# VH-VL binders against c7peq0: the designs that were tried, part 4

Target 1, 252 residues: c7peq0
Amino acid sequence: MHNKIYNSFIDRKAKGIKSFAVLIDPDKVNPADIADLAAKCTAAKVDYIFLGGSLVITNHLDECVQQFKTLCDIPVVLFPGSPSQVSRYADALLYLSVISGRNPELLIGQHVLSAPAVKKSGLEVISTGYVLIDGGAPTTVSYISNTTPIPSDKDDIAMCTAMAGEMLGMKVVFMDAGSGARKPITESMISRVASQVSAPIIVGGGIRDAEKAYLNCKAGADIIVVGNAIEKETSLIKEMADAVHAAAPVLK

## First folded at step 19 (VH-VL)

Design n4
Fold by ESMFold2, fold request of step 23:
Structure n4 (fold): chain C 252 residues (1-252), chain A 120 residues (1-120), chain B 112 residues (1-112)
Amino acid sequence: as target 1 above (252 residues)
Amino acid sequence: EVQLVQSGAEVKKPGASVKVSCKASGYTFTSYYIHWVRQAPGQGLEWIGYINPEGGRTTYARKFQGRVTMTADTSTSTVYMELSSLRSEDTAVYYCARHEYDSSGYFDYWGQGTLVTVSS
Amino acid sequence: DVQVTQSPSSLSASVGDRVTITCRSSQSLLHSSGKTYLSWYLHKPGKAPQLLIYEVSNRFSGVPDRFSGSGSGTDFTLTISSLQPEDFATYYCQQYTHFPWTFGQGTKVEIK
């Protein structure tokens, strides 16, 4: 079906239902552990599996997607470190433009090069405005992007960036403090963005416990994505999913 | 001159395990997936799973998850499929088949098949 | 999983006859990329299966011209234009548009 994954984002947002995504890096995950991970995600009613990594090779990505598809029914969404990281077996691709930065390569340049392959993949393509927020230290994404992240206390800059991205046609806003962030994005910033943006808002980076995931949802995040904390302790999947699913809707 | 040569027929009792080998030659072993497909008497072909020999990574069909284990020995260019807790319904000819990375998903070369009979 | 069914289950024909085998899928095999992923295999008892046709209509290397494939959407055919004695075999279709990939149940072609 066309736009199945995007429609699930907007339908759940419209109903006030918050979503939990587990981010898995195919380069880091032990393939022998994927069965247990899929079982834990299923038991916790995780809404999406996001797959993506910095140095992912194509056949490794395909294998990881296929493994999840045989082990559970959770949608698999590509969250690429590069726009060219595609697998036709996934359910959708977050086609990320780093709109918080001034690096033309990450705004559109790599997309020009990858677009033919992305089109041939047949994936559902979800245009995503990627907003990098300062996480308290240099991160892999801030280094690779060669951009200055939005300061963590500049709520209005983040809001205007997300608003502009939406007006320019981005269907989803992804606020990310980055892998390895010392601090997550503040509830104040999330709330400011949510008050002015109708697109689904994904929030990730530095989220280490269920209370922060819950508070981010209360502030207006629609989808919470967690990778690092779960890589360290998969028992957190249930706790975080429960917290996200329990969060009250934010009226707009 | 791609060739996949499988081990010989096996007769097993219910509850036992069987391990079938598939030796590859004539190509770069670690550049292709090896799939296992079976055919029960009077039935069609059923996909079991695959292994990527370069790192030993596997994907198994949901029906076989927990009962099948695939391994690869790159030094001998051989893959193995072990099926445990055998039942009479597992009586079949088991084939290994080659699949090119990032290709369409068809199987270009197959082994000759290994008959596994599960009977009391 | 996508179901793939073949018809007939078996048929008898004479050398020189035209033989047609049908393969039907439970959903369209047209991938959103515009390609259709369906293959045909030949299998003789005691032998390895052999690929005949991929992507609906492309003959694999070394496959005789008498084998051809056609179809679209959910309905596909394999045609043997002039049956030869060596064509006595069971034929399988396989869809590989949707993962997991699935096979038809087979069509046995017997020489009269």
Scores: ipSAE 0.469, ipTM 0.779, lowest interface PAE 3.3, mean pLDDT 88
Fold by OpenDDE, look of step 19:
Structure n4 (fold): chain C 252 residues (1-252), chain A 120 residues (1-120), chain B 112 residues (1-112)
Amino acid sequence: as target 1 above (252 residues)
Amino acid sequence: EVQLVQSGAEVKKPGASVKVSCKASGYTFTSYYIHWVRQAPGQGLEWIGYINPEGGRTTYARKFQGRVTMTADTSTSTVYMELSSLRSEDTAVYYCARHEYDSSGYFDYWGQGTLVTVSS
Amino acid sequence: DVQVTQSPSSLSASVGDRVTITCRSSQSLLHSSGKTYLSWYLHKPGKAPQLLIYEVSNRFSGVPDRFSGSGSGTDFTLTISSLQPEDFATYYCQQYTHFPWTFGQGTKVEIK
């Protein structure tokens, strides 16, 4: 097992390159629209396709993964709501531990159950510290996880949480305000976390325009993840991608 | 024994459509995909796409997007591949092939092939 | 797309000969799973292709021991240790690590 995707995270971060990821829910995406979406992502030079969501209620994951891989050359990274949601056709799996919460099932319980299947899949597994941030309203993630998100104004808690994740060996920190978040993660919080964490930082949730994407990058995010906004307006893909790619990292 | 039997040879004019069938026997479509691959004269094999008979979900290669349609009839264990807006370059032997769900993607069984000739 | 090139395009051999066919890909076929997805097929005119080898070196069920596969990365080889009369055919390699899946142009093994 080689770490191609993770190495790309590290390499790009080291070079000061910011990355844009489009989040797609296999259960929500219309197969008829995938070709167009893939084309737009390619044209916009999207860096990653993240497949997954809080809920996967159908077994369309494999087909969705394969379809994207057929239609474009963009790496496909699984971002599952459950560690058991895997497809061996993907390029990597973010193995998420919800470290912002205190639900043992999301810290290790579900991982133990899914471990045989994940191992059997042979996928590149990227241990990820998932940090749920309050987005101003209950999200699907918070409901399913039965965890309390970190308050949006508690930068130090987020920082300490991310630091702990990194020190525990998690390779990536994912800060997420959740799907449909009313309040995206603040630049202040991103900067605070970035100042203390060396691991790649993924930021998602509530990002609705190119400006916010850009500012998050400037604050210290390495990868920006957008789903909902793009689902509503696919034309935003290019605009957001350009903004992210134009962003410079925080000088440390 | 598993067998894939395809429909007979077709001769079409440019701009027309062709629909090739692939009937499976000896197994069910459960946990299987049916792929279509073609071979033009003097060239290698070219992957067109596949269909999951369960639910009828399809995936097509970019090159064929908009021109190819794959469908499945589970009651007859038959898969169809329709190619529209035919060109001379579409002249080829078309094969259906089986891909098991738990396999990595090799084709363990193939149809005998269907020659499609496109000529004015 | 990943290009797959076979060498030679054709060869003449006699029964009992050792035959070697090479397949080269334009990029590594090592998948993130740690597996390499390269297969070999035998194809006779008017017949359905037959799977010989999958994942570089695994013989498919019913395939004689005289067929073997090897290689890694971008270079792969199919070897027939002792050619039999029924082995005269065209052979194809196929990569299915990267979408779209692609095939070599074929190697025709003819009787000398």
Scores: ipSAE 0.005, ipTM 0.490, lowest interface PAE 11.1, mean pLDDT 90
Fold by ESMFold2, fold request of step 23:
Structure n4 (fold): chain C 252 residues (1-252), chain A 120 residues (1-120), chain B 112 residues (1-112)
Amino acid sequence: as target 1 above (252 residues)
Amino acid sequence: EVQLVQSGAEVKKPGASVKVSCKASGYTFTSYYIHWVRQAPGQGLEWIGYINPEGGRTTYARKFQGRVTMTADTSTSTVYMELSSLRSEDTAVYYCARHEYDSSGYFDYWGQGTLVTVSS
Amino acid sequence: DVQVTQSPSSLSASVGDRVTITCRSSQSLLHSSGKTYLSWYLHKPGKAPQLLIYEVSNRFSGVPDRFSGSGSGTDFTLTISSLQPEDFATYYCQQYTHFPWTFGQGTKVEIK
């Protein structure tokens, strides 16, 4: 199927259905724990598994994708640390441009180098405007990207960045405070972006409880991504998924 | 010359476990996956799972999840497959097979097979 | 799981005969990259299986020219142009486009 994953994003957004994604870092997850994790995600009716993390450290992607494929039926979407990291076994690739920053290598440079391999992979490629928001703590993405995240209280800058990304052809906007963020993205910023962008909005970083996940959905997020909190306590998967699935847009 | 040499035939009672070895030679052991495939009497080939000897990461077919464990010993270039809670339908010839990490997923070299018989 | 079905389940032939074996999958094996991942193996009792063909039509190193593969989509064929005494065996197709990888049930080629 062409564009199956992207179409699911826009179809669910059109129906007002919110999605929960669990982010798993192949370089950090203990392979022995993947079976239990897949079972918990299945029981909680998690909508997507995002695989990815560090921009520098990933080297067993096919194996991780194949494990999830043998353990559950949840779509696996790549959130790669490098645009060239692909697996033909995954369902889709979020092809991220860090549009919040001014680092030309993360805007387009690495993509020029990786594009032949990405095309050869046969993956569904989802152009994604990646917007880094200040999460109150150093993150791997902030350090490695050598970019300044958008300040957490600058709603208009985040909104204009997302608008520009959409107008330039990005199919999805991903607002991320980064792994290890001390504070998540504000509902105010989410709602400001959502008021001006038609593309599906993914929100992640620093989300530690079900209430915040719910409130982010009410503010206009379409897909909630949680990694760090789940890595620390997998029992949160069900709570988070339930909260996300129960939510509706504030003004949609 | 690439060779995969497996341990000898085994006879087991229902409920027991069996551990089959596969010793590799003639290539860089940690650069290739080792898969296990079995053939029950009168049946075709059935994929069980694989191990990456570099780091010991495994993937198992859903049917075998919870009953199979694969390990690798890089010092002896040997992979082990242990199948627990044996049933009579586990009677089969078990093969190890090599898969190049960067290849598209076919098995270029196979072991000679190990007959495991599970009988009452 | 993607099901792969071979036909016939068994056949009898003489040395020198042209033999064809078919393999049909429950889903297209054409990957969106443009590649099709289907292989053929030869297996004799008591021996290790041997790879014959990969990616539909590519002969593995050392495999005689009499073996050829063809097909696309859901339908694939292994052809043995002139059967030799050593070719009497069971043949398996394997799809590896969709994970988990699966094998056909086998086709036994016997001497008349």
Scores: ipSAE 0.471, ipTM 0.783, lowest interface PAE 3.2, mean pLDDT 88

Design n7
Fold by ESMFold2, fold request of step 23:
Structure n7 (fold): chain C 252 residues (1-252), chain A 120 residues (1-120), chain B 112 residues (1-112)
Amino acid sequence: as target 1 above (252 residues)
Amino acid sequence: EVQLVQSGAEVKKPGASVKVSCKASGYTFTSYYIHWVRQAPGQGLEWIGYINPEGGRTTYARKFQGRVTMTADTSTSTVYMELSSLRSEDTAVYYCARSRYDSSGYFDYWGQGTLVTVSS
Amino acid sequence: DVQVTQSPSSLSASVGDRVTITCRSSQSLLHSSGKTYLSWYLHKPGKAPQLLIYEVSNRFSGVPDRFSGSGSGTDFTLTISSLQPEDFATYYCQQYTHFPWTFGQGTKVEIK
């Protein structure tokens, strides 16, 4: 009953099943398109809907959660721009600490302020180490956080950052090149992190085709999240989901 | 003082559409959701959906997706619900009801109801 | 969808009687926040339904003290401690812990 979404991450990882998450920004998505998007995600067997971005007011988030819940049965996981933005009807919250940065507000400061509201929300809270990787262009997080992303060729820095996060109690590692990334995270970096971290690994940012999604899974990503490419071309949902699901080890 | 006043009863043929109005007064129209709930003869209450009058955003129950459209006119403080492709099982009393944004899910004030009868 | 069932479907009682209506859900209405979201409504023919109780036991503004709600988990009650002539109506429970929101089928209370 507790930790239902986190346990699904663990169960799928233990079975070698790779998961595909579609990231939707409630402030950017056209509400009229949500029904079609939900239908396409259902048909493609998308594993999670991540809801997040630059939210203006909380009723947009609540409304978006309720729309998806009435349109499909896919778990809705919050990935908010602020940890205080919650919805009672969502399935879980990724409670993100930007562990790749040195901004104390994004490491713990905002969490101290938001924790009472997050606890009162009743959401499953998934402690998540957010590791920002250089994607070839400034990202919203990089700009706002006043942090430098980990260089794309510094595999050992990313690995040590993720290891430290796991040792400090993060249940999930989220490696992200950022929503506007020109380049996705390298398979080398994913593999380096995966070799040393047992926590589920979410990878996102700049993934534009099914081949990259597949290769990221083979490198050790457990959950592939795609937002921008799908916003521009929803026909990619099935192609990417199929590729992610096909990356599972073959059963003997 | 909060009041939701609905349009009068309607008789429609199968396949037609019906548009029911709900005029709000006594509160800030754009600060509350307006829901629609119906009761067919001999049945309980069934939630249809809601509209946020501020931006016109809607959420419809799965059963009604594709057949219902809700709109809001902030200049008249009025919500409309249109149900298309009517069938005999759509015969019901239709209620509008409001809920708070921060405590949504229960309905503090309701309209008087509008009987919609679908018969050939 | 979470189903909500009321008992009895109807009853007759005299003015001054204590009346109890039950509401049972197909699964727990306890939210992980520790809150339980169940409401009760009163409805008379030709009139707007009226909210009586929210969050199991909180009386809505202007609702007389004779109305009280209780319960937990899957089992809930509405109690009218001393039935008045104006209490002749149909009563509905509604869960809002789980989306979509669902209603009981109603309990008709008739004054003898």
Scores: ipSAE 0.477, ipTM 0.794, lowest interface PAE 3.3, mean pLDDT 89
Fold by OpenDDE, look of step 19:
Structure n7 (fold): chain C 252 residues (1-252), chain A 120 residues (1-120), chain B 112 residues (1-112)
Amino acid sequence: as target 1 above (252 residues)
Amino acid sequence: EVQLVQSGAEVKKPGASVKVSCKASGYTFTSYYIHWVRQAPGQGLEWIGYINPEGGRTTYARKFQGRVTMTADTSTSTVYMELSSLRSEDTAVYYCARSRYDSSGYFDYWGQGTLVTVSS
Amino acid sequence: DVQVTQSPSSLSASVGDRVTITCRSSQSLLHSSGKTYLSWYLHKPGKAPQLLIYEVSNRFSGVPDRFSGSGSGTDFTLTISSLQPEDFATYYCQQYTHFPWTFGQGTKVEIK
């Protein structure tokens, strides 16, 4: 049961397959819309459902996971704002360490506190280096953690950060411009990181159209995560999924 | 004492709808999930879905999506299950059952069952 | 979905007999947490089903000691050490390791 989702990441990456993930906030999603959303994701052959929000304040995580499990066969991966937000019904948990920052709580403190619950859940735990990139707007994460994101034009800092994460044993690198980002992560930065990191690279934040999704894949992203744009226009799911699936990785 | 008391037997025609009630007592109504499970003649038990009485959030099995609606009335501690577009295959005894809010997954208390017969 | 199959479908026994019912799942019910989520129910016609065992071997409150559950992986057993008159019923196993939760087809214990 363990490593199924992670193995899918590395297997797809090895084959040059790009993946599309839809990000759903359990606190924002209207239950009445979940069925339609799941259907569209299935039709578009979405590869992953990421469940998570910057502020998960409700205790509906199990219910939300189960709803998607009944509606579709797409793997559900928890993308929590806090390591303590777990559900044994999910397929995996991205265990996020904010390595772009210097807040000890987000590096290891919260993980120590949540470790017993996470172990008890039995979830596949995927150690993830979370790299926050400046998207032109303050993010909830930056605000709550009092951390400064990596400037959008500092490719080398992002690269070194990702390299460090990987060398520390993190299995996945997640580059995120944040929810509602005005500026998505540049292709240059993605390429720079991808050139030095072997781990799967997840990219999210501020992706609003299929073209950008495609270009990010071409730059070296392995998994594209989109939330806000889809929430506004569910019709984009298919367009973005198709674009991502049509993309080929940059040759290293 | 925890009790789940269901409404009486129903006879419906194909294409009609049926609404079964489950009144809960003996515990804090909003602290547990109420599930619906049915058993067709000669068949095993089949999970339909559940409702969280607190807030009314529902989770349905894929097979029943679009046809089943569960609701909760906190003032009367009653849960309802409505099944529409009835078919002969929907003939079954329908049970409500309680599970812990922690989503443990087993059913500690059950209603007595409601027979729903669908026939032309 | 995970299929759960009980055996036998029916059996005849006398009061005082040792009765064993088996439940087999199509895949392992051992959760990565180390727990195994399998329950047993007793059901009499016209009555509400009753929980007997949860998590393979834990007796529910008020359940007599003559009922016991065991097993691991894909194979599980409900044992009644000495059958009593009130034990003649249909028994069901249920897995809740994997979503959606599923039931066995039932085992009817009849009077010999």
Scores: ipSAE 0.700, ipTM 0.870, lowest interface PAE 1.0, mean pLDDT 93
Fold by ESMFold2, fold request of step 23:
Structure n7 (fold): chain C 252 residues (1-252), chain A 120 residues (1-120), chain B 112 residues (1-112)
Amino acid sequence: as target 1 above (252 residues)
Amino acid sequence: EVQLVQSGAEVKKPGASVKVSCKASGYTFTSYYIHWVRQAPGQGLEWIGYINPEGGRTTYARKFQGRVTMTADTSTSTVYMELSSLRSEDTAVYYCARSRYDSSGYFDYWGQGTLVTVSS
Amino acid sequence: DVQVTQSPSSLSASVGDRVTITCRSSQSLLHSSGKTYLSWYLHKPGKAPQLLIYEVSNRFSGVPDRFSGSGSGTDFTLTISSLQPEDFATYYCQQYTHFPWTFGQGTKVEIK
């Protein structure tokens, strides 16, 4: 079975089924809280656990993967701050190129150096065009990428960036306002990108409530990722998962 | 010389707790995982969980979630495993075992075992 | 969880015999990295278990040459080429390709 996680993205998109992912930063999460978090994700029928962040320590990542794998059956997808951050027991790796930026290191440079290790890891590698959108505050990714995020009202720039990424071979588009974003990506921008891109679209950053998660899905997002709001209030997991799952197409 | 030395046998009643110690020597304590594995009479080996002594992070097998607690004391190079709400099925020899961070999953050195007997 | 099953449960052999113990897993132990993660342990009553073999066929430091491991996919073998008096023990296989890690039920080797 090749491409099990990517195929699940494609199959669910083809059926109009929206997915909810909870993003966990191994360096920020309180280790004592992981069991409760996994239980809440299971009860809410969360579709994916994304593990990672811009600054992740390798052995802590492995331990978090193993914890989630023993605590629940939810697929664990690595969302690394560096292309070389891998784990034997994870289900897949989002291999991110920051295509919204102009830093050659984050576009392809780190990938050239990490590719042998990533290939040897045996992980399912999912080529991902990472599109950073202005969230109203500096983010770790914005700082590390040393680039200007796409302005929140420049729908055409986001659309052209995603189109170019897809044409260059990216299998997934990840639109992200970043950790700590004051404002989420607008529904108009999501809709504009979704109208021109056939690849699965992941949307994250600044999503604070179930209504926004639902509206993002209706605008064309395929996968909703929430990290910070869940970190602050884990009771939101159920509400957000329900809203995402309820956003299936009507009369389809 | 790598050694893992465990505390002595315990006899407990159902509903009680037991705490077994494992003292490590001959290597850098905070550079390896310590696992716990048990063997009930007439049964094979069963993995319980592990602790990373650096930072005290733990991972427990699903069967033991909520009943097991592992801790580490880096000043004495000692790991403890506490199993609560004991049942007769918990009668077993409990082993600590070491694994490498970069090659986790097999256990290169083991303790001598601690018999825990749970009886009325 | 991936189950591993050993056979036989027990066997009797004489000093000098070639002994073969098998381990079968419920799923392939070939990791997508191309590695296979299976280990073998020796356990004598009242003693700590001892690692013999890791990654199917690699002898651990200090393990005699008479011990060898082989196999692939779902089927694995520990071979003792010439049984010695100190080899009376129970032997366990253990997979670590899949998490959580699981052990076989053991094979007791008795000297005739």
Scores: ipSAE 0.491, ipTM 0.795, lowest interface PAE 3.3, mean pLDDT 89

